VH-VL binders against q09693r1to98. Designs and how they scored, part 10

Target 1, 98 residues: q09693r1to98
Amino acid sequence: MKILASSTNYVLHNRLSNSQYEDARSKIVNFGGEFTNDAAKADYIFVNYSQINRVRRELRTIGTPLETCVSCKLIVKIDWLNEPKESLTPGNPYVIWH
Short names: E, the ipSAE of ESMFold2; O, the ipSAE of OpenDDE; V2, 0.75 times the mean of E and O plus 0.25 times the DockQ between their complexes.

## First folded at step 5 (VH-VL)

Design Q11 (framework fv_patritumab)
Fold by ESMFold2-Fast, scan of step 5:
Structure Q11 (fold): chain C 98 residues (1-98), chain A 118 residues (1-118), chain B 113 residues (1-113)
Amino acid sequence: as target 1 above (98 residues)
Amino acid sequence: QVQLQQWGAGLLKPSETLSLTCAVYGGSFSDYYWSWIRQPPGKGLEWIGEIDHSGSTYYNPSLKSRVTISVETSKNQFSLKLSSVTAADTAVYYCARDYSDWDYFDYWGRGTLVTVSS
Amino acid sequence: DIEMTQSPDSLAVSLGERATINCRSSQSVLYSSNNQNYLAWYQQNPGQPPKLLIYWASTRESGVPDRFSGSGSGTDFTLTISSLQAEDVAVYYCQQYYSTPYTFGQGTKVEIK
């Protein structure tokens, strides 16, 4: 399935084990997405958080404040990758910021 | 001043569903995640999952297929349901507060002993 | 999952003597962006819930006596009780909160000799 076709994707490593992080990267590629190690280049940022304020703080510490990220479109809960039934839109329950 | 009071099941039979509730008194409810953690007799601690006031959950993958955590924000309560119990689910179950955004546990309920036996 | 291993499993110490407990993680719990170790220590007395002692590897929780100290970084952490008191007889657990699922060590039982 190519549900992430034409997207550049970043995974915030916080709150993920190394195996969870690699699993997420693999799923992104399998769904047709590109993976990046640079959050500032991402269309979608996948996170293991439900609270946006924690994500904002972590992104600030790595030098990519969400408020100034021009490429960033959505912050998405990592669990969406386990069962992607619907496209990533602001109304998707796994999307916590748009 | 922050207190967690918990109640629910005691003795269950295999295949039944465990149901426990935790009520939070004396502090902010919406600013925190709230967790369930269990401890089999004489053994270590196992984190089950967490929930926030909006109903957003994260579960331990080892239990994810059997666990549901829910929240009643108007009552400052959250609840655990664990389906299809077996003797391996015998444990003291604790509710606990995840401290702000950092997920160490600073307040704990007293614990509820759940015994699963035929 | 990040595995937490404690040593020793049990420790007998005389009153007033130093107790040292080690905790090792299967991967680093040091977050490079904020240079913090996502590691906590808990004390559990018989019949009671765990009580938070230390977070961020070395920060004492309010009300915790100064005889308790935490140290270490990355994968190797130590809890030290500098002068054991009778009320310190308990099981001690380390916990990582770097990634989900949050995991605990198996526990170290501290007893009086």
Scores: ipSAE 0.015, ipTM 0.643, lowest interface PAE 6.8, mean pLDDT 86

Design Q12 (framework fv_patritumab)
Fold by ESMFold2-Fast, scan of step 5:
Structure Q12 (fold): chain C 98 residues (1-98), chain A 118 residues (1-118), chain B 113 residues (1-113)
Amino acid sequence: as target 1 above (98 residues)
Amino acid sequence: QVQLQQWGAGLLKPSETLSLTCAVYGGSFSDYYWSWIRQPPGKGLEWIGEIDHSGSTNYNPSLKSRVTISVETSKNQFSLKLSSVTAADTAVYYCARDYSDWYYFDYWGRGTLVTVSS
Amino acid sequence: DIEMTQSPDSLAVSLGERATINCRSSQSVLYSSNNQNYLAWYQQNPGQPPKLLIYWASTRESGVPDRFSGSGSGTDFTLTISSLQAEDVAVYYCQQYYSEPLTFGQGTKVEIK
C-alpha cells in the first residue's frame, strides 16, 4: 500500500531508539513516502509524543519552529506507522497538530 | 515552592497490586507531566512512566503490561498501580515532576519504601 | 536500550579537593540536528530523593553551586566538583533522555577521605 505517496516525511528521533527510528524510516518508504533528514522540508513529521507542546519545544531546538515551517502540514504520532488504518487528515486520531 | 507528598502501602505479598499516590502542592499541576521512578536497594533508578492532567500516559516498555498510572486533576494527585508484584519489585518509589517538556526531573517526592516478601 | 555506566563506583576525596565522576553511554546521546547531549546529573544525599544538578550535559540547574560542572559529549561525560564540601557527600547519578526507555547510571558514591 502507498498511503504516504507524494509526501516528504521526517521522524523526530527524540524518544526513539536507533532501531525504532530505522523501523519508522523503512515503514515510510514501504508506504510510498519519501524520507528527509530536514524537518523544514517535511509534509508530515512523525513523533513519539502525545502532547504538541513537547513537539514544539523539540522542533525549536533543531531550528525548525512549527510557526515558521512552511512545508509542515501534520504532526503525527509514530504509532500510526504500525497499523495505518486511515489516511492522514486533520481528523485522524494520530494527528496531534495541523 | 513545589512540594510532592506521597503515600501508600509499604509491605506487600507476592502477586498483590502495589498502589501509591502522589499529591502536588504549591505549583501548577496542569502544565506538567508527572512521573514515577523506582530505586531497588543498592541499585540505580528506573523510570516507570508519566501522566499529565488529561490522563495522557507513557510507560516504560519493560513494565507496561503491569503498570497503570491515573490522575485526579481536581485534587492535583496522580497514582501508580503495579500488578502481580514479586520480590524484584522491592524498591523505594518516587514521584517526580518532568522538567517542562523534557524528560529530566526537577522536583521529587520523598520516596516510599515498598517491600515485597512472603 | 541505552546502558549508562559510571566510574568509579566509589570515590574518596579530601575537603577542598576536586572530585571527578565519569559516565559512559552504550550509544551516543548527542543529537546531531541540535548538537545537544541528552544527559542529566543528579545528587542523592543519604535518606533523600535525587536532586537535579545538570541537564544538557553542561547546563547547571538554578540554585546549584558553581563548583558543580558537567562536560563531555557523545558517549563520555564527566561531572566535576571543583572543591568538595561536606554537604557534597552523596551518590551521583547520570541519566540519558535521548531515547526510550529513560535510563540511569548505577551511581557513584562520593565520600570524604
Scores: ipSAE 0.014, ipTM 0.650, lowest interface PAE 7.0, mean pLDDT 86

Design Q13 (framework fv_patritumab)
Fold by ESMFold2-Fast, scan of step 5:
Structure Q13 (fold): chain C 98 residues (1-98), chain A 118 residues (1-118), chain B 113 residues (1-113)
Amino acid sequence: as target 1 above (98 residues)
Amino acid sequence: QVQLQQWGAGLLKPSETLSLTCAVYGGSFSDYYWSWIRQPPGKGLEWIGEIDHSGSTDYNPSLKSRVTISVETSKNQFSLKLSSVTAADTAVYYCARDYSDWYYFDYWGRGTLVTVSS
Amino acid sequence: DIEMTQSPDSLAVSLGERATINCRSSQSVLYRSNNQNYLAWYQQNPGQPPKLLIYWASTRESGVPDRFSGSGSGTDFTLTISSLQAEDVAVYYCQQYYDTPLTFGQGTKVEIK
C-alpha cells in the first residue's frame, strides 16, 4: 500500500516505546512515505495522543510550535498506521488537527 | 476529588479470561489516560496498558497478544480483559489515572486480587 | 525496555533519622528538549495502592510532607526521607515514564529499627 506516497512524515516519540516508534517508521516507509526527524518539515505528524492540546505542548518543547509550522498539514493518531482503512483527510477520525 | 472504584472476578482457572472494570468519579474523564497496573504477591509493579476516552490504547508488549482495554465513556468506565490466564497472572490489579499529559499516576483504585489456580 | 533497579532492597532506619533510597535506570530518562527527568516515586503502605510522592524526579506532589525529597538526573536518582516517622514504614518504588513500556523498580522496603 502506497497511501502515504510523496509525503514527509514525523513521529512524535512521546508515549511510544522504541519498538512502537520503529514499527511506525517502518509502516510509513512501506506505505510510500518518507521519514523526517524534523517536525517542521512534516506533512503529517503521527502522535499517540487523542487531544490536540497535548500535541501542542510537546511540539513546543521540541521547538516546533504547531501555530507556526509552515509545512504541517495534519496531526494523525498513530493507530491509523496499524490498519489504514481510509486515506488521510481532515474528516478522517484519526486526524485531530488540520 | 477523584475516586476510582474497581470490581471484577477474583478467582479464575487456567485458560479463562480475566475481566475487571474501573469506574471514575469526580474530575474530568476525557482529559486523562487511564491505566491498568498489576502486582504479583510480594513482587513489584507491572504496567499493563492505558486507554483514553476515545478508545486509543497502548499496551505493554509482554502482554499485548492477550490484553484488551476498552472504554465506556458515557459511564466514565474502562475495563481490562486478559485472555488465556495462567498462575503467573495471579496478582493484585490496580486501575490508575495518568496525570494530565504524562505517564505518572496520581490516583489509584483500591486493587482487586485475582487468583489463578487449577 | 528501560530497566529500573533500586538499592537497597530493604533498610531499617530509626525514628527521626534519614532514609536514602537509590534508583538506577538502564538508560537516561532525561529528555533533552525540555530538560526534564521522566521519573516518579511512589509510597505503598501494606494493603494499600501506591501513592504518588514525587514526579519529574524532584517535584513533590501536593499534600506530600516536606521531609520527602527527590534528586538526581539522567540515570541515577535518590529519594530522601529527612526524618523518618512511623507512618513512613512502607515499600517505595521508582518509575520511569520516558519510554513505554512504563517500568518500575523492584521496590525498597523501609522499616523502623
Scores: ipSAE 0.016, ipTM 0.655, lowest interface PAE 6.6, mean pLDDT 87

Design Q14 (framework fv_patritumab)
Fold by ESMFold2-Fast, scan of step 5:
Structure Q14 (fold): chain C 98 residues (1-98), chain A 118 residues (1-118), chain B 113 residues (1-113)
Amino acid sequence: as target 1 above (98 residues)
Amino acid sequence: QVQLQQWGAGLLKPSETLSLTCAVYGGSFSDYYWSWIRQPPGKGLEWIGEIDHSGYTNYNPSLKSRVTISVETSKNQFSLKLSSVTAADTAVYYCARDYSDWYYFDYWGRGTLVTVSS
Amino acid sequence: DIEMTQSPDSLAVSLGERATINCRSSQSVLYSDNNQNYLAWYQQNPGQPPKLLIYWASTRESGVPDRFSGSGSGTDFTLTISSLQAEDVAVYYCQQYYSLPLTFGQGTKVEIK
């Protein structure tokens, strides 16, 4: 199923294990998404954080502040990739910023 | 209101490990980063590093090889360990709250004087 | 690292007179996209931890008297005490939070003349 079709996706590595990071990457591709190593090119950013403040700090640290990210549509908890049943919309409980 | 209480080391010998703990009372512990900042006698302030409730850390590169900051979220406490101390590590050590997703400090502990002497 | 330099190192001012402290950063701390200066000022009284006075270069922290004001942009910043009171005898520090590691100025000691 292609639930991430036509999306460019970034995974914020901090602090995922390498195993969790690679698992997330493979799931993104399996669900039809494109993977990027540049957060500034992403439509969706997957994170292992529940609090948006932590995400903002980490993105600023890597040079991609949310305030200036033109491509960025959603920040999504990485757990959504384990069993995606609902499309990514602002109302989805795994979406923490839109 | 938010209060930070700190305790730990006093007098250390060169090569020993400094250990300090900070406990947070009031407010939300999990919504902030928590920092250690030191001040040698008669000198300015030096940021050591920060930690959040999940254990994620950022360290000052100048100290990174010797510093470990850890957290005990169930107790709302975080701790500093600085290994291989020398006289240059003599300072007052403060714990402080990083304001939200910015890096200025709105609440500070009282400070702990650590003296390293032979 | 961004280096913060304050001037003067010490300043003697008479009670009721104006005190001016300068802070210079080695690189701009103005983020052009939000027009915010990532610069804070702290006051440290003898034997006490630093106390936040100003953040975003010019925003006064709640409870801080209006005789304290911050100004400047980019690399050059000023903290002004319009009418020095006895309780203002302290060391003042600027801090940048534009990039890691966080860095502070060396401090400016304000004394009564």
Scores: ipSAE 0.014, ipTM 0.628, lowest interface PAE 7.4, mean pLDDT 86

Design Q15 (framework fv_patritumab)
Fold by ESMFold2-Fast, scan of step 5:
Structure Q15 (fold): chain C 98 residues (1-98), chain A 118 residues (1-118), chain B 113 residues (1-113)
Amino acid sequence: as target 1 above (98 residues)
Amino acid sequence: QVQLQQWGAGLLKPSETLSLTCAVYGGSFSDYYWSWIRQPPGKGLEWIGEIDHSGDTNYNPSLKSRVTISVETSKNQFSLKLSSVTAADTAVYYCARDYSDWYYFDYWGRGTLVTVSS
Amino acid sequence: DIEMTQSPDSLAVSLGERATINCRSSQSVLYSYNNQNYLAWYQQNPGQPPKLLIYWASTRESGVPDRFSGSGSGTDFTLTISSLQAEDVAVYYCQQDYSTPLTFGQGTKVEIK
């Protein structure tokens, strides 16, 4: 079963090498997700950050209206793609913001 | 109550590696990011990078190829290494605490003057 | 990168008089969705590290005297010292916290006339 089926996904390129970025994109597709280059269209935004506050700076820079629509998007630690076990819900430890 | 103490070599020759350490006393170490910021004599401030207790780093892109920040969580210490120094790296180097969720620098070390001269 | 520019580079003000320092950002540091300006002001005395005075453009840090005030929005910010005291002789820096890398203005030196 594809754990990201019916989801649209964005990867925040900042703090990733090109190979890490392409690896994340490949994993998203492999788990059944769709990839987008427009963060505003994503259901899940994958980030290489340990804390939400760092992510918020980058999201402000790209114009993502996260404060307006927190429940429309989940900000997820990119490491979840290495061992996806639990679905992405607000209670998942890899979900930084919901 | 929170105090940052910093130390390291202050006089370097071109091509050497700068090494500075900052120790945090009082307050929580694991709840914050810890930054290095430098100031060339008579000039403004330049952010170098930051680290948290888990080793998560973020570096200024202008310096990223030469900078390594590391943490020793058991001692509440973090360190800066800047490789291949030149005269342009002459500055006072400060360690500072990022202000929790607001990310302003609310506590600073006293500064270490690093001079790079042949 | 967001470039921060302060004006003037230096000013001389008599004791008890008003001092005004300006800071301009090359891009807006206002996050429109929460209406917060990610801008801070610091005071630096000779031989000492900077001290946080103001964050979120206008919020005074705990322990900072009320003669210090911040104002402005978007790209144009002002730090005002309503009645300059001798202890206020220092260099003042603005800093944006909107995006990484974090950047500072070049500084404004305040002296007694």
Scores: ipSAE 0.013, ipTM 0.633, lowest interface PAE 8.1, mean pLDDT 83

Design Q16 (framework fv_patritumab)
Fold by ESMFold2-Fast, scan of step 5:
Structure Q16 (fold): chain C 98 residues (1-98), chain A 118 residues (1-118), chain B 113 residues (1-113)
Amino acid sequence: as target 1 above (98 residues)
Amino acid sequence: QVQLQQWGAGLLKPSETLSLTCAVYGGSFSDYYWSWIRQPPGKGLEWIGEIDHSGDTNYNPSLKSRVTISVETSKNQFSLKLSSVTAADTAVYYCARDYSDWAYFDYWGRGTLVTVSS
Amino acid sequence: DIEMTQSPDSLAVSLGERATINCRSSQSVLYSSNNQNYLAWYQQNPGQPPKLLIYWASTRESGVPDRFSGSGSGTDFTLTISSLQAEDVAVYYCQQYYSYPLTFGQGTKVEIK
């Protein structure tokens, strides 16, 4: 029912204000998702980037290389949380990695 | 060896638009974010915003309504426009490189003094 | 916004003596996942752009003399110049890059006593 139901979600803090980070966390919960502070447990990782290679480097820095993340399904631009209108699938324009 | 060359407006009147450009020589342009930072005479540093080669921007919220940063990737250049200037916008404006994925600054342009007076 | 406060605003130190500059952030800039402090230090001489000295609170930039060192974690940071030289007369700034917008301290002016 809710668009993030049954998902575990992480927000990559880089290039976010604390307000943007907290807003994203609240939206994830409001859309039915669980929030985690451990990227290695996440189904979806929300980022303030369009370039996947920047995400890969940042995730290596926090000990969660994308190449070895077995839980990770999608990397999603954080803007999707402002007005989510369609499901998170590889074809969604906010999805930058699958 | 990376060099940032900057140029643009010097003397402006209140209400005009400030326009500055920074060109990057040597090294990779597409691997970095590129920032504008200003410093009023005798005061500290204020970050204005950043852009990467794809046009992804982040702006200081205090300036967001007046700031546009654009990129011309074919020339390895990025530019600042600040609209509706006042005397409070008088400052030396620097372009700088964000070091890779982290926003500390390892290379800086020489700075351009912009004076806003009637 | 994370507010960066430096102390003192200015200090006078004799040649060869130790200079210490403090920087406090209004919120922690330590990222627990990588155990790194998102803090940098810059040196600025009159008429010149700032020059990067230290990043990750304690990592010295290439070419920066070893008399410069950074320490601290979380909200309290120190830049130390172990033996002040004449070329070290400058204004020093701390900067956080943990949370946007990026913010700088107000600066500390180092002068010869």
Scores: ipSAE 0.268, ipTM 0.813, lowest interface PAE 3.7, mean pLDDT 88

Design Q17 (framework fv_patritumab; at its last look DockQ between E and O 0.47; V2 from the best seeds 0.00; counts 0 for: pae E 5.7 > 2)
Fold by ESMFold2, look of step 6:
Structure Q17 (fold): chain C 98 residues (1-98), chain A 118 residues (1-118), chain B 113 residues (1-113)
Amino acid sequence: as target 1 above (98 residues)
Amino acid sequence: QVQLQQWGAGLLKPSETLSLTCAVYGGSFSDYYWSWIRQPPGKGLEWIGEIDHSGSTNYNPSLKSRVTISVETSKNQFSLKLSSVTAADTAVYYCARDYSDWAYFDYWGRGTLVTVSS
Amino acid sequence: DIEMTQSPDSLAVSLGERATINCRSSQSVLYSDNNQNYLAWYQQNPGQPPKLLIYWASTRESGVPDRFSGSGSGTDFTLTISSLQAEDVAVYYCQQYYYTPLTFGQGTKVEIK
């Protein structure tokens, strides 16, 4: 199933080990999504945070503040990739920003 | 009320590993971030890094290659290890509660002076 | 990466007089979406940990006397002690939490003249 088909996806590395990061990248590809190394180009940003203000700070720190991501539709807790039961919509409980 | 109690060895030789532990009493461990902050004698404060209850960390890039922060969630404890210490690492080390949505520090441990011999 | 610079490094003020401490950030810490300045002030007595006084540039922490006030926006901030008391002799630090790494000013020592 291509639950991430036609999406460009970024994974914020903060609070992930290198193996957790690579696992998330692999899952995105397996779900039919494209991976990008540029947060500003992503449709979805996957994060290991529950608090949007922490994510905003880290995106500012790496030079891609959320305000500059014109493509971004959703910021999503990375745990969604472990067992995606429902499609990503603004109402999804893993979504922390839309 | 919330209290942070910290302990660890206070005298080290160069090249040893600094190891400190902080225990949290009287509050939720899982709702907050937890930081280590240090202060060389007579100088200002330097943020070392933060951890949450899941063990996920952010480190100050200036120290990242030498620092490990870990958590023992079942004990409401978190720890600091700083490897390969030198005299420049002599400081009072504080643990602090980092407000869960924001990074200002509302509760602090009493501090542990760590001296690295010259 | 953001540098916090305080002025003066030390300040001598008579009891009951006003003390003013300035803090400048190398980049703005104002977030336009919520119109908040990501700036805190701490008091540190000798041999003690820092104590939070002010957050969001101007909000007093619970239990902090009304004589402490914070003001400013963007890159320039001020801590004011309207009537200095003996117990206010301490070092004061500003801190930004807009960027990682979190950074503090170098401190301002306040003494009785």
Scores: ipSAE 0.299, ipTM 0.817, lowest interface PAE 3.8, mean pLDDT 91
Fold by ESMFold2-Fast, scan of step 5:
Structure Q17 (fold): chain C 98 residues (1-98), chain A 118 residues (1-118), chain B 113 residues (1-113)
Amino acid sequence: as target 1 above (98 residues)
Amino acid sequence: QVQLQQWGAGLLKPSETLSLTCAVYGGSFSDYYWSWIRQPPGKGLEWIGEIDHSGSTNYNPSLKSRVTISVETSKNQFSLKLSSVTAADTAVYYCARDYSDWAYFDYWGRGTLVTVSS
Amino acid sequence: DIEMTQSPDSLAVSLGERATINCRSSQSVLYSDNNQNYLAWYQQNPGQPPKLLIYWASTRESGVPDRFSGSGSGTDFTLTISSLQAEDVAVYYCQQYYYTPLTFGQGTKVEIK
């Protein structure tokens, strides 16, 4: 069972290159996750931000405020996909919101 | 209201390291990303990279192997180092503020002309 | 990388006449989730840093005269100066902020005829 098995995942494009976006998408699928183009369906949202309030503002802009996102479990720094040795839990250092 | 003041060495020899600093006066430092952008004489604009108050950086891949941007949050300053300079690095270098959570630029420093000559 | 191409490279316009500058991106900078175009325009006067004119393709920055307007969507954008004034002699740049690296057009020089 792969590390992102049974998860639906979204990638926020802001501050990513096209190559980084496509690489993240590929890694999500390779780690067993499902990729979605709809942030409101995501269990995990991958971002190139260290500050949660920046992510919060951008998600409001795309109509998926964190405070009302029923499916959203974790906001995760995109760098986790380069070295996904540890499960995504609130205590993981790449998790910036839970 | 917001001012960016920049300084650093303006004349370099090939192979040296370019070092520039930008200080931010007025407004919030921690709410923004801060960028370096350069412009060779008579040419267009090239984005070098950006940094936030926590030290999180994004760099232009064309320069990534030679560029380091650092931040000194206690002084509201950020700095550019570009290693192994050549004549192609001759340009006016600008520091600028990324507007809020989006990377367009609403405040700019006055620019520093850096000349790389033998 | 998203490549930004402006046309024309230079433009001569009489005082009081309309100037139009075009900008094309190599891929769409329209984000479907928020229906926003990640496109800005700058004015650069000789010896000065660029000055922000327009962001989100059509939103005018505070303090910018209403003779400046931006239009377009997706890959094709236009900056219009409805009635050129002497102070508008400058180089104009478009910029995308959809993906890193952030990229600018090559610039369009506006001169008086």
Scores: ipSAE 0.626, ipTM 0.895, lowest interface PAE 1.5, mean pLDDT 91
Fold by OpenDDE, look of step 8:
Structure Q17 (fold): chain C 98 residues (1-98), chain A 118 residues (1-118), chain B 113 residues (1-113)
Amino acid sequence: as target 1 above (98 residues)
Amino acid sequence: QVQLQQWGAGLLKPSETLSLTCAVYGGSFSDYYWSWIRQPPGKGLEWIGEIDHSGSTNYNPSLKSRVTISVETSKNQFSLKLSSVTAADTAVYYCARDYSDWAYFDYWGRGTLVTVSS
Amino acid sequence: DIEMTQSPDSLAVSLGERATINCRSSQSVLYSDNNQNYLAWYQQNPGQPPKLLIYWASTRESGVPDRFSGSGSGTDFTLTISSLQAEDVAVYYCQQYYYTPLTFGQGTKVEIK
């Protein structure tokens, strides 16, 4: 089922566990998204919402994977991939930054 | 009360891999992040990295290429591996609990001295 | 990385007198959204791990004597021991948890004069 935008690159936060990373990667691909390991080339980044304060800390820190995502439109909770709801827009409840 | 007990080999040769384990008692393992911090003899403190119960990690960039922190939730344990050690890695290594989602450390292990020498 | 600089490196104070340790961060660790300073202080005795004294720059950890206090905001912080006791002889560290990686000051040794 393709629910992600075509010709859109998605990246995962590098601080995810290996199991979370592989699971999310598979889901992104299965949902029709293009996966990239280069945050600088990504349009969206998925992060673990349970780490929101760590994410916020990283967003304040120069040189982190999140900050290197210079072209990212949105930061999205990885939980969205478990049950994708609606389009990824700033108003989506799974979007934590835009 | 929360108690951290740590163990591992204290004497290594250069190029070997440091391996330490920390066990958590008396608290909820899944509610916190858990860190490793080291202190060279007579020197200050250096944060190595942290992990949560799910295995999600954050590492100090200075050590990221050589550091692996893992967790065994069923045992309330987490471990540190540091590869390709040199004399510069000689230090007392501490495991510690990060309070909630903020990384100040309210509980510490007693520390493990790891000496790297040829 | 955020550099934490303590001053002085060592301090000798008479029993019952005030001890003052300063800590400066290379960048502000004050979060505007909650107006909290992401700054902690630790006490370390020989052969022991650090002990948490202060967090959020000025909040004492449970069990910490009232003679210990933290103050400051932004980039400049101070740990004060209002009346130095014999058991207060130790090395003290500040630590920021606003930025990754987490960083500590170099430490200040407090001794009895």
Scores: ipSAE 0.347, ipTM 0.815, lowest interface PAE 1.0, mean pLDDT 90
ESMFold2 (binder alone), look of step 6: mean pLDDT 92; pTM 0.948
OpenDDE, look of step 6: ipSAE 0.208; ipTM 0.795
ESMFold2, look of step 8: ipSAE 0.055; ipTM 0.744
ESMFold2 (binder alone), look of step 8: mean pLDDT 93; pTM 0.949

Design Q18 (framework fv_patritumab)
Fold by ESMFold2-Fast, scan of step 5:
Order: sequence, then structure tokens, then C-alpha cells
Structure Q18 (fold): chain C 98 residues (1-98), chain A 118 residues (1-118), chain B 113 residues (1-113)
Amino acid sequence: as target 1 above (98 residues)
Amino acid sequence: QVQLQQWGAGLLKPSETLSLTCAVYGGSFSDYYWSWIRQPPGKGLEWIGEIDHSGYTNYNPSLKSRVTISVETSKNQFSLKLSSVTAADTAVYYCARDYSDWAYFDYWGRGTLVTVSS
Amino acid sequence: DIEMTQSPDSLAVSLGERATINCRSSQSVLYRSNNQNYLAWYQQNPGQPPKLLIYWASTRESGVPDRFSGSGSGTDFTLTISSLQAEDVAVYYCQQYYSEPYTFGQGTKVEIK
């Protein structure tokens, strides 16, 4: 049930409606994760992008370059939250960067 | 000034693979994404997919199973392959430049008419 | 997917008169953090590729005449041609780039009355 237990999670708001953003936040909490408004504190960053280069540029825009993020473990496509049967590992098809 | 030149076979039979190439002249190739967009005769525009200089791609889910976009960065060229064509794939195909992260299209090729018929 | 719907499908406007084209998105294309609408407008003349007119809902592309203006926010957008000229006879498309896949409206044909 608690597939995100002990993780700190951030949602990159870009390309999400307010309702999609709040839905993602609720799912993260429901799966046992902590939510943060600071990407630099996140273990996992959820995004509505398929391409890592766009995520890199958006993270630089909000002051959290991926290259310097020491906490960041994975960038995950937000769709994973709809069907999280497989754990978040680098081999998961929803993981864009590790 | 940026110019996009495109070419490829215009007449195909059902089940064949469409292959088109776009060459970019002027400007920076590596700072942008490059897209393919199609337009069936008398209809609207459909985005097919995009690629950057490193080969990172993103495809329209409606076409993803049949589409491959590739890049030849040393030549400033990118190419579209669409497999298993049918009459529904008859369209003018355009290459275009994405304005980097924001994906509005500021430069377009002239278009290539692709007709799929027996 | 975000669906884009334009209205009307076609309109006839006399030379020198105002033309108004509407575009509606099925979901908001306003990103609250940067307060930007991820919406563009294009003009397409017969036999030619589309030409970018407006991006960020209201920013006019360089070289585009000032009679073209874009307005709106969230889900409802308008392209206005303040004084129609003969060269403005074309099909106009809106496009969202908020969410992948990028999608276009069905187009609005502008004709001289």
C-alpha cells in the first residue's frame, strides 16, 4: 500500500492543470509519501514530460538544476501515479532519469 | 536566416514505410527541437513528433507504434519513418522548428505531399 | 489530450472591417507559476505552410502586422484582425503547447464578403 513510504516528493507544476497537480499531490500522500514545494529537497520529481532535456530546462528555470540536485534520485512521469504496481527503480518505464 | 528543406518519396502503396528527410540551414541546430507535422487534404494539422540533437524523441500517442524520428546531427538533418501506411496517411508532411522548450513552430519546410494508393 | 475547438468554421468579412476568431481548449493552458498561456496562432495561405502569428496567447511574432492581436486566458482565446486586408484571406489555426501531444484547432477560414 505504502509504495512511496519514506520518500520526499515534488511535482513539477508545468504542463499540469491545478486539478491534475492536486490529484498528483493527493496520490503521493495516499501512497505514503511526503510532499514538498522545494524540488531541491525531493527524492522523486514527478513531471508531465516524456523528454529529460525539457525537464532539465524547467528545473533550471525554477532554480533547481538537476546537475546540482544532491537529493534527487529519480525523475518520474506523472502517469505512474495512476497505476503504481511496479516499484520506482531505474528500470521502471515511467522513470525518465536516474 | 533559418531555412528548412525537405524531401522524400511522395507515392506509396498500402503497407509500405514512408521516409522523409529535413535539412536545416542557418541558425543553431543543437539549441532547438525539430518536429514533423502533417495535414490531410482539406483538413487540419496533426503533430507527429519531435527530436533534439541528442536523439531524444517524443511522439504523438496516436502514431507512436508506427513512427520513428531520427537525427543526423553532423549533417543538421532529421528524418521521419512511418510504417504500415494506409490511405489515411495521405497528407502534406511538414518539418518545423520547435522554439526549444515551448513547442510553438516558428519556421516550417515547404511540405511534401505523400499519397498512399494502390 | 487537450482538444482545441475553433469558432466559427468560416466567416466572411468586408475589407477594412474587424474579424474575430475564437478558440477554446478542453483544459486550461495557463501555467500559474509563470502566468503564461501556452497558446499560439497560425495563418495558412493556400499551398503554403502555416506561418506563426502569435505566441503566449498575445505576443505578436516579429514582422506580423499590428492589426493582428491575440487575447484571452485559461480556456478561451481570441484572434482579432482589426481591419481586414486582401492578403489576410487564409485559414487560421490555434495551437496549445501546454501539454503533449501538442494539438491544433480545426481551423477557421476567413474570406472577403
Scores: ipSAE 0.014, ipTM 0.636, lowest interface PAE 7.4, mean pLDDT 87

